# VHH binders against O-phospho-L-seryl-tRNA:Cys-tRNA synthase 1, part 39

Target 1, 364 residues: O-phospho-L-seryl-tRNA:Cys-tRNA synthase 1, of Archaeoglobus fulgidus (o30207)
Amino acid sequence: DFINIDPLQTGGKLTEEARQALLEWGDGYSVCDFCTTGRLDEIKTPPIHDFIHNQLPKFLGCDVARVTNGAREAKFAVMHSLAKKDAWVVMDENCHYSSYVAAERAGLNIALVPKTDYPDYAITPENFAQTIEETKKRGEVVLALITYPDGNYGNLPDVKKIAKVCSEYDVPLLVNGAYAIGRMPVSLKEIGADFIVGSGHKSMAASGPIGVMGMKEEWAEIVLRRSEKYKNKEVELLGCTARGATIITLMASFPHVRERIKRWDEEVEKARRFAAEMEKLGIKQLGDNPHNHDLMFFHAEVLYEISKKAKGGRFFLYRELKSRKIHGIKPGLTRYFKLSTYGLSDEEVDYVLNAFKEIIEKYS
Below, E stands for the ipSAE of ESMFold2; O stands for the ipSAE of OpenDDE; V2 stands for 0.75 times the mean of E and O plus 0.25 times the DockQ between their complexes.

## First folded at step 21 (VHH)

Design f4 (from c4 with S35H S54R; framework vhh_surovatamig_d1; at its last look DockQ between E and O 0.06; V2 from the best seeds 0.00; counts 0 for: pae E 22.8 > 2, placed apart)
Fold by OpenDDE, look of step 21:
Structure f4 (fold): chain B 364 residues (1-364), chain A 119 residues (1-119)
Amino acid sequence: as target 1 above (364 residues)
Amino acid sequence: EVQLVESGGGLVQPGGSLRLSCAASGFTFSSYAMHWVRQAPGKGLEWVATISSRGSETDYVDSVKGRFTISRDNAKKSLYLQMNSLRAEDTAVYYCARDSGSWYGFDYRGQGTLVTVSS
């Protein structure tokens, strides 16, 4: 009965269909009884084959798709498959830590594209090009990665122009769409990227760690190469990935997810409205302005000042919101925090705004 | 892409008859059991009838037994529901749905066709 404004959770709430499916398929190896070929993507009943080979590629705007044990595993699979000795990956400074550690694990050198300064913190095509060019002088660049949007500010870089830049330098591009796929319309082909990854449990209403991976046809033979010994097993997927409750709930939620992305403009409007009202309270939204994503980052100096005097100190905001049945701001945060309005009704948006107003007034 | 398109709905008097059709495309129709489901105003989705992939087996919800007949033409990739002796309580949006096997009951369904039974 709480309002949830945590960006990590707002897109991940299970649908009723997923909840029902979870009850039936909760056992870890529940899908395996139907696996006759040893390949998850070849299971016809339940219709995993149709999902992976027909529905998901269409949804992602790609040629070939797979499910993974999270977006991070998908990124690693791509990086590892393309890795060479002394090779480089170029990625935005706003990248998720999992992108960075995936590159490290793959043995790649990492070059970061710098973000712009306050208040925008943007990743520009120009800086991307410059970074690629400079990095190529140091070694072979085997991959570029762009976070779309980033999870810090909710900024949406110009991915089409970035893709064009990458193409001009003959560098394949991976789009990290963990906060995009399942929330907003996104297409690999429209962007002009080579790879795209998403998060099932973050943005596609799955019950546990699961990711989606899409690619152009030309990369399938490389990324999805098969074992020499086990000829039916894909090496980068370690033979089998997300099965049981994760894949079943992902599939169960998928019709709803596919439909809700059509209302993305409404979500953007809610976010903008929310940000505008927060500004009236002296709380500034940083990053893209106007903002184009439900994930927003705020600078709240007024709340920071309150935290210096309030009972409980820096935890006062969390407690005040909790007492009002609002969840999503991390405990201890006051000066800077991020939140999401995704999936909230207009009434809920107003409720949250009013809560912030009341809190500020209470301590004034 | 899997597509299911229902047709044949309309207004009918109690005791009347309607025949619903569903056109399937984007999959091997003959390989899947098919279902009719319905949703009455203010009510949840209700299972109505099932037919096996080859059409050799059928099943019905009790309230429609003896009145409704599910059939299919695999060559035409079509599913049918003959509804006789219609009652007010049969008023609903009717959907054709593809069987999901042992997973969820239905994995695909159409947009539906409205059947209204009223005097």
Scores: ipSAE 0.005, ipTM 0.229, lowest interface PAE 10.5, mean pLDDT 93
Fold by ESMFold2, look of step 21:
Structure f4 (fold): chain B 364 residues (1-364), chain A 119 residues (1-119)
Amino acid sequence: as target 1 above (364 residues)
Amino acid sequence: EVQLVESGGGLVQPGGSLRLSCAASGFTFSSYAMHWVRQAPGKGLEWVATISSRGSETDYVDSVKGRFTISRDNAKKSLYLQMNSLRAEDTAVYYCARDSGSWYGFDYRGQGTLVTVSS
């Protein structure tokens, strides 16, 4: 009965179809009962083959798709397949930690594209171009990565212009769409990038860990290279990836997810309304303005001042929200926090807004 | 409202050829992957071939690879199966089937068309 505004959860609630699929197929590797080729993506019943080779490429706007054990493994597969001795990856400073760690694991040198200052924290095409140019003086740049949107501020960078920049430098671009794929329309072809990754458990209503990966066909021989000895097995995927509960729930939720992205404009309008009402309470929305995603980041000086006097100190906001059956802001945060309105009804949005209003009034 | 109507079956000699057709109506044909499945006398349903909604990907059961070709014409809302080098083991009722869009399998199939391979 709780309203959950955690950005990690708002796109990941299972459908009833996915819950039922867990009950039927959730034991171990049960999908493999029908495997005849030794490769997950070739299983016809349940229709994993059609999902991976027909439905996902259409959904991602790409030529070739796969599933992985989370977006982090998809990013590593791309990075590792392109890695060379002393090579560089250029990635935005707003990147998720797993992008940085994947690059380290792949043995790549990392150049970060600086974000702009408070209050925007944006990744600009100009800073991206400058960082590529400067990094090429130091070594070969084998890949660029852009986070779209980032998981801190909810900024949607101008990814089409960034893709154009990367193309002009002959650097392939990986789009980390963990908070985009399954929430909003995204197309690799329309962006003009080379790779796209998404998170099933963050944004595709699936039980995690599960991710999706899409690419232009020209990259498939590199990223999906086959074992010399086990010729049906793809090396970067260690032969097979997500099996059992994770892939089953992803597939079972997919018809719902495919339809819900068509209502993205409604989600953006809802987020903008929420942010505007929060600003009337003295709680400033940072990042893109106008805001273009359901994930929002707030600077709440008014709540910080309350925390200095309230019983419970910095935990007062968590307690007050929990008492009103609102979950999703981490215990101890007051001055800065993020939240998501994705999938909330207008009534639920109004309830959360009224809760913030009541809390501020209680301590004034 | 969804209808699938198979045609083109008949009696052929081993080594002969047939072309099966499936006329689709009542749905946006170009949005769905399509299948051919078959049922031999006294046996269960066997998957034969699949074609993606765009026609870019095809797949076949091993026993028909190199002999059967699945195709589609989205403008005519039609699915086809070209069957060459037919064998007695190919004798079955052949159905076209719409992929369910969910992992539970097929959601619609036609009445089928009988293919008999006999000398």
Scores: ipSAE 0.000, ipTM 0.099, lowest interface PAE 22.8, mean pLDDT 89
ESMFold2 (binder alone), look of step 21: mean pLDDT 87; pTM 0.881

Design f5 (from j6 with S61K; framework vhh_7xy4_2; at its last look DockQ between E and O 0.06; V2 from the best seeds 0.00; counts 0 for: pae E 18.6 > 2, placed apart)
Fold by OpenDDE, look of step 21:
Structure f5 (fold): chain B 364 residues (1-364), chain A 119 residues (1-119)
Amino acid sequence: as target 1 above (364 residues)
Amino acid sequence: QLQLVESGGGLVQPGGSLRLSCAASGFTFSSYAMAWVRQPHGKGLEYIATISSRGSETYYKDSVKGRFTISRDNAKNTLYLQMNSLKPEDTAMYYCARDSGSWYGFDYKGQGTQVTVSS
């Protein structure tokens, strides 16, 4: 009965279909009874084959798709498959820690594209090009990664121009769309990327860790290579990935997810309206302005000052919001915090705004 | 091609009634269970009623039990939803949905018909 404004959770709320599916398929090996070939993507009943080979590629705008145990595993699979001795990956400074750790695990050298300064924190095509060029002087660049959007500021870099830059330098591009796929329209082919990954449990309303991976046809032989001993098993997927409740709930939610992305413009409008009203309260939205994503990062000096005097100190904001049935701001945050308006009604947006207003007034 | 076309939605006062219809084509209607699903503004899809292929079994969401009745005419390839005692919280886009025979729910839904309950 709470309004949830946590960006990690707003896109992941289960649909009714997913909840029902969860009850039925909760056992870990529930899907395995139907696996006759030893391949998850070949299961026809339930229609996992159709989902992975027909629906998902269309949705991602790619040629070949797979499901993984998360976006992070998808990124690792790509990085690992392309890794060479002393090779480099170029990725944006706003990258998720899992992107960085995946590169380390794959044995790759990492070059970061610098973000611009306060208040924009942007990743530019120009800086991307410069970083690639400089890195190539040091070694072979086998992959570039762009976070779209980043999870800190909700910035949407110009991925088409970045893709063009990568192409000019003959570097394949992986788009980390953990906060995009399932929320907004996004297409690998339209971007001009080589790989795209998404998060099922973050942005596609799945019940547990699951990711999606899309690629151009030309990369399938490399990334989806099969074992020498087990000829039907894909090595980078360790033979089998997300099964049971995760894949079933992903599939169950998928019709809803496909529908809701068509209303992305409404979500952007809500976010912009929210940001504008927050500004009137002295709370500044950082990053892209105008903002183009539901994930927003705020600088709230007024709340920080209140926290110095308020009962409970830095936890006053969390408690005040909780008392008003609002969840999503991490405990202890006042000066800087992120939130999402994704899926909120206009009334709920107003309610949250009024809550902030009332809180500020209360302590004024 | 498979088609589901909903009709019968509109504006109604609280306590009022509506009857939704869904015309099905492009598949063997009598072979499939059918459902009504709805989507309130800013919310996800929810199942509200399901009916077996032969019409012998019906299932309802608790919030609509006693108020809504799902039925079908296989000879006419039509699905119905009688909605009585409508409440403001029933305001939503209503969709006719075909049970896919799969394990995760429906595989196709119509374009929907808007139901608005307001004073």
Scores: ipSAE 0.000, ipTM 0.198, lowest interface PAE 12.4, mean pLDDT 93
Fold by ESMFold2, look of step 21:
Structure f5 (fold): chain B 364 residues (1-364), chain A 119 residues (1-119)
Amino acid sequence: as target 1 above (364 residues)
Amino acid sequence: QLQLVESGGGLVQPGGSLRLSCAASGFTFSSYAMAWVRQPHGKGLEYIATISSRGSETYYKDSVKGRFTISRDNAKNTLYLQMNSLKPEDTAMYYCARDSGSWYGFDYKGQGTQVTVSS
């Protein structure tokens, strides 16, 4: 009934198969009823073993995969396993806050790769290289992280070039694909990076918190190291991770998710058409141009000027959109906002565009 | 030797129909999901339809939904695409593809069969 354009929601809507699996398996740690080894990833019924060791590595383009309690825990596991006293992580300025706090929790010093200026706010391979070089003068750089795409502008940096830069400096690269894995084609092997993480609840049509983590085989002994005392338990994962509703919905949605990424070109075309029509209304799309993701960020000076005189003030846009059954732009935002067109029909996109046009016309 | 051979393309008028076939050999056809992909002249590949290994699940590009039907006959190692209500925009080279299980969607495609829709 409501059109939802919130980037947090557009890739995370449950499939009917996932809803049904939730009802069957949603009690507590129900998947553990069939565990005989004390290892989540070894459970064969439901087929978690096949999912983690066969389906996920193929989907991520990697050698070894695991599920985690959200992408943030996957990032922490990688960072903590590589952390050393006084060491550094280099990460893009467009990173999600959970990347930054994961590095702090791991005891790492943080160097941010600066983004370019208005209007692109891009992360370039050149800035990445310069930041690594400068940071190496201050201490050992044990890891680099790139957000692909970022959750603010929807920018897709040139991760193949960034991976090559990192390789030249002998620095492993972690790709944070929370808005990519499950929405668009992504392969660790094709990128040439060392680790990749994704968000089940943001982009893989799963109930959260759940994340996926992939890596090259060479990193498995480090990241998935076993407890000295509890020899079957992986230390960084605190033994077992996602159990019950989160992993069950991820697995149940996975066939649909695997197929939908093949239609990514349609999602990019739709986003570009939306942005072009918004530009005609005086609402400028910031970030990469041409834009290559469903998540878009807008600078809407016209809506800000309206908010200064409209009844309702800065809340006028939220109220006008809600009255037209459009949800996803936070109350109080006018001058800057983000949205996503992922999964919307062309008719729904046209409806949203017309709503913005009508709102602007109403207030002159 | 793994091989995918498409046939059934041709010239049709708008509103017409074509049935594409893909003969598969050199692998266990019934163990793989299969797809039809197309390439309009001067443009990139786009997925049209995908079918699971058993034929129980199908997925379609929105612009062809309701007009195209993917099917398979595992006993004959053959993949099909029934195309109805064809439009000039459907003009492209059509390829049969085997699902790779990776993010790029396929590991093998055939040489293709041309479909041209014009008056």
Scores: ipSAE 0.000, ipTM 0.199, lowest interface PAE 18.6, mean pLDDT 89
ESMFold2 (binder alone), look of step 21: mean pLDDT 86; pTM 0.868

Design f6 (from f2 with S31R V61K; framework vhh_surovatamig_d1; at its last fold request DockQ between E and O 0.36; V2 from the best seeds 0.00; counts 0 for: pae E 15.8 > 2)
Fold by OpenDDE, fold request of step 22:
Formats: C-alpha cells, structure tokens, sequence
Structure f6 (fold): chain B 364 residues (1-364), chain A 119 residues (1-119)
C-alpha cells in the first residue's frame, strides 16, 4: 500500500499475469521440462521461441534477439565477443558501473566520453566524436557504448546523432537501454545502432535477473557463436540463460509492456510537472531541461539544511516519507536523490508532491 | 584557505535593482561552478542560481528567471548577481557558494550580504 518512487523498481513491478506465472514457474529449471532440443530459444510450449525470435526482435527493432541474465550480462557478451588484445571501448561518463566492469572483465581499455558541466551533465555527439578520434590514436576501438538514458540524471542523449558519429568512425555502437526498453519506445534500427540491451527486471515488469539483447544480423555469427564441443550451445550465453520464473514473467508481462510504452508522452509530462512543482519547493531537478524521462535527479538544499537540525539527522526524510507510505528514497539521503514517477497516477503524483511540501513546512 | 566575500547588498524599493558581487580566493576559481543561495527570515537556505565553471551554462530558480542574471569573471575571480525587478519576497541574506559537484553540493559559502526589498 506504499507509493514506490524508486527508479530501480517502478518499471519492474510485476503485472498480475506475471505474479500468477511466478507461482507456477518459480522453480529454477521449470522451463526445462519443455526443452526438447537443449536450446531455450527453441522451446515452443511455452512459446519462448516465438517470443525470442518474433516478438522481441520486433519490439526492439532489431534482427536477432536473445534473453540474458540481465542487461549487464548482455553488455559483457557483446564486449567479450568483440574484445581484442589492447583494444578499446569508448563509453559515456554517465555509464552504469556494470558497463565499466564488463569492459574490464573483457580485458578492454576504456575511454570515457566526458559529460558537460552543470546543470545538464549531458553526453554530446561532439564529445563522443572527439573521444573516439583521440582514442583511435591510442589503439583500435572495437566498440562504443551509450547509456540511454543514464541512471544518474535520466538524461537522454541524442543517440541517433551519436550512432552517426560511430558509423563515420566505423565503430559499432551498443545502446544500454536498461531504463528505456519497456518504458518508452526504442528501436535499434531507428537509432542506427549495432547492439541494444535492456533490463527485464528493471523496466519490463519481470522477475530478475533477466535482460534482453538485440543486434543487427551481421553480428549474430560473432556474438552468438556456438561451442565446438556442444554444437547447439551459444558460448556467450553460457549455453543457457533464463530457465524459470524470469523468462515466464517477462513473457507474461510483455503484452502490458507493449501497451504502456505507447503512453510515454504522458509519463514525460508527468515527470515535468513533478519537477516543476518540486522547483516551487526549492528542490532543483538537474540534467536535461526540459526533462524527457521519468527518472529524475534532484538537488534539495532545503532538505539538507533541515537534516542538520532535524531529529534523526539525515534519516529524517526517509522517516517522514515512510510515515506517509512513500517508498523509494534511500535512507540517509537528503541533499541529493533520484526518483521516478513512472506508472504513478496523477493522484499519487500529487500525494508525493504534497508530502514533500508538508515535510518542508513541518520543519520550517 | 578558501574565501568567499559577498558585497552589494542593501535596501531597495520594490521594482528596484541591485548587483551583488562575490570575491573568491584560495582556490582555482575557474574550475568550479558557482552559485548564489539565499536565506529569507524564518526560512531555510534556498538555491537561486548557478553558473558553470566556464560561464557557458546558467540556471535559475523559476521565481527569479528573467529578473536575475548570474555571471562571472574568472580573471578577476569574481561572481556576480544582477537583480532586477526586485520583490519583497526576494528579501534575504544572499550567499556566494562554491559548487563542488552534483554529488557534493556546496562545499564553501561566504558570510552573506543582506538584501532588503521594502517600500
């Protein structure tokens, strides 16, 4: 009965269909009873084959798709497949830590595209181009990665222009859409990217961990190469990925997910309205302005000042919000925090805004 | 030692104008975004405006947008706030603040200068 505004969770709440599916398919290898070929993507009943080979590619706007154990596994699979000795990956400074760690694990050198200064902290096509150019002087750039949006500010870079830049330098582009796929319309082909990854448990209302991976046809032979010993097993997927609750809940929620992304404009407007009202309270939304995503990052100096005097110190905000049945701001945060309005009703949005107003007034 | 010294405050009538200045020392001024914040009587500290390290980007509280202009001179290590069309609700102590980054906020603030808008 709480309102959840945690960006990590707002897009991942299971649908009723998914919850029912969870009860039936909760065992880790429950799908295996129906696996006749040893390939997850070849299972016809339940219709995993149709999902992976027809529905998901269409949804992602790609040629070939797979499900993975999270977006992080998908990113690693791509990086590892393309990795060469002394090779480089270029990625945005706003990248998720899992992107960076994946590159390290793959043995790649990493060059970061710098973000712009306050207040936008944006990743620009120009800086992307410059970074690629400079990095190429140091070695071979085998991949570029752009976070769309980033999880810090909710910024949406001009991913189409970035894709063009990458193309001009003959560098394949991976789009990290962990906070996009399942929330908003996204198409690999429209972007002009080579790879796209998403998070089922973050943004597609599925039980985790589960991710999605899309690619152009020409990359399938490389990324989805098969084992020499086990001819039916794809090496980068470690032979099999989602075998129970994760894939079934993803599929169960998918019709809902396809529909809700059509209302993305409403979600954007909701976020903008929320930010505008927060501004009236002296809480500043940083990043893209106007903001174009449900994930927002706030600078709340007024709350920070309150925390210096309030009973419980920096935990006062968490307690105040909790007492009002609002979940999502981590304990101890006051000065800076991120939140999401995704999926909230107008009434819930107003409730949360009013809560912040009341809290500020209470301590004034 | 980091020092921020504000000046230019005073009494002004509604609709009037003031220009605040901040002199910075003890750090590389050009590497930091700078902000003006204010505290009205009986109220908490409120953000007013921020300018990027190079001065290429500015941001304002909505209530001051179009009326206030933040600027800087890195050669002089100075921050400015031009305040036009002042209102009673603008009455506050105004502080110059160094913005250390998006995750750290303001790490240094001056002693402030009082702006009183009254008829």
Amino acid sequence: as target 1 above (364 residues)
Amino acid sequence: EVQLVESGGGLVQPGGSLRLSCAASGFTFSRYAMSWVRQAPGKGLEWVATISSRGSETDYKDSVKGRFTISRDNAKKSLYLQMNSLRAEDTAVYYCARYSGSWYGFDYRGQGTLVTVSS
Scores: ipSAE 0.035, ipTM 0.337, lowest interface PAE 3.7, mean pLDDT 93
Fold by ESMFold2, look of step 21:
Structure f6 (fold): chain B 364 residues (1-364), chain A 119 residues (1-119)
Amino acid sequence: as target 1 above (364 residues)
Amino acid sequence: EVQLVESGGGLVQPGGSLRLSCAASGFTFSRYAMSWVRQAPGKGLEWVATISSRGSETDYKDSVKGRFTISRDNAKKSLYLQMNSLRAEDTAVYYCARYSGSWYGFDYRGQGTLVTVSS
C-alpha cells in the first residue's frame, strides 16, 4: 500500500511467481537435498543447472556464470582469486563500500579513480587511465573495478571506453552492475570487460542475499578453482552459495526480469521527468545531466531550510512522506537524498511529486 | 585540524559593495566544493552560493544572483564572495562552509564575519 522509492528496493520487489515459490520452498528446504555432485550449479531438479549454465550466461552476455550470496561475495571471489602480495586494484571513487572492503579482505592495495567536480561527480575514462598508469608505478595492478551505475548519484560511466582503457593496460575489468543487471540491458561481451556482477535482491526481483557473477571463459579456472581435497568444490565459493529460498525466488522472477529490461528507455524517460519536476520545486538533481538511470541524487536546500524550523527537525521529511504512504528516503535526510523511480507507474510518480509540492507548500 | 577563517565584513550603505574572504587550512582545499552561508539576526542558516572544487561551476540563491559572485584561489587556499548592490536584507553573519558531497552537506564552517547594510 506504500509507494517505495528506495533504490535498494525498487528493483527487488518479488513477483507473484517468486512469492508463490517462497511459500512452497521456504520451509527450510535445501536445494542440496537434490544434489548428486555436491555443487549448487549442477542441481538439475529444481533446474538450477539450466539457470546458471544456460539462462544466466545469455542474460549477462558472458561465457561462465555463478550465483553467490550477494554481489559482495562475487566481487570478493574475483578479487581474492587474482590477489597477489603487494598487488593493487584500481576502482572508481563512486564505488559501493563493499567493493572497497572486498579488496581489503583480499589483501589488495586500493587506488581510487577520482570523480569529477560538482555537480557531475562522474568517473571518466581519462581519470581511469591516469590512475592505472600512476598505480602501475607503485606495483602490479591485477584488477580494475567500475561501478555501473554508482549507488550515490546514479551515474552511468562510459563503461565501453573504460574497458578499452583497461585492455590497453592489460588490466582485467570487473563491472559492478548491482543497479543495472535486472533493471536495464547490460552485456559483459558488449562492454568488453572480464567480469560482471549483479544483485538479485536489489535489481532482479529476488529475496536476498543473492548475487550473480559472470566472466569470460578464460577466467573460469582461476576464479572457480577447485579444492585439492574436495575436487568438485570451488574454493572461492566455499563449495556452495545460495541454497534455499533466495535462489528459488531469483529463478522464479527471472522470466519477468528478462522481459522488464526491454522497457529501460521508459524508465529513463520517467526518471528524467521526475528530476525536471523536482527542479521546478527548487530541488536540484546532481550527477549525469541528462540523467540516464532511475537512481537519482538531489540537493534540496528548500527542504533543509524547512527542517530548521519544522516540528521534528531533520526528521520532518521522513514523517511527512510516511504520512502520505511514501517510503524510501532515510529518516533524518532533508538537504541531500537519493531515490529511485524504477517500476513506478506514471500515476505513482505524479503522486510522489505532488507530495513534495504539498510538503513545501505546508511549510511556506 | 580543519580551519576556516572569514574576513572582510563591515558596515556598508545600501547599494554598496563588499568583498569577503575565507582562509582555509588543515585540509586539501582544492578537493572540496565550497559554499557561503549566512545567518541574519535571530534567523537560521541560509545558503548563499556554492563553487566547485576547480572553480568552473557556480550556483547561487535566487535573491543574490547577479549581485554576488563566488570565487576561489586554490593556490592561496582562499574562498571569496564579491557582494554588489547590497540591500538591508543582506545583513547577516557570513560563513565559509566546506561542501562535503556527503549526506550531511556541510561538514565544517568558520566563525563568520558580520556584514551590516544600513542607512
Scores: ipSAE 0.000, ipTM 0.398, lowest interface PAE 12.9, mean pLDDT 89
ESMFold2 (binder alone), look of step 21: mean pLDDT 88; pTM 0.900
OpenDDE, look of step 21: ipSAE 0.000; ipTM 0.235
ESMFold2, fold request of step 22: ipSAE 0.000, 0.000, 0.000; ipTM 0.300, 0.294, 0.087
ESMFold2 (binder alone), fold request of step 22: mean pLDDT 85, 84, 85; pTM 0.869, 0.866, 0.871
OpenDDE, fold request of step 22: ipSAE 0.006, 0.000; ipTM 0.206, 0.211

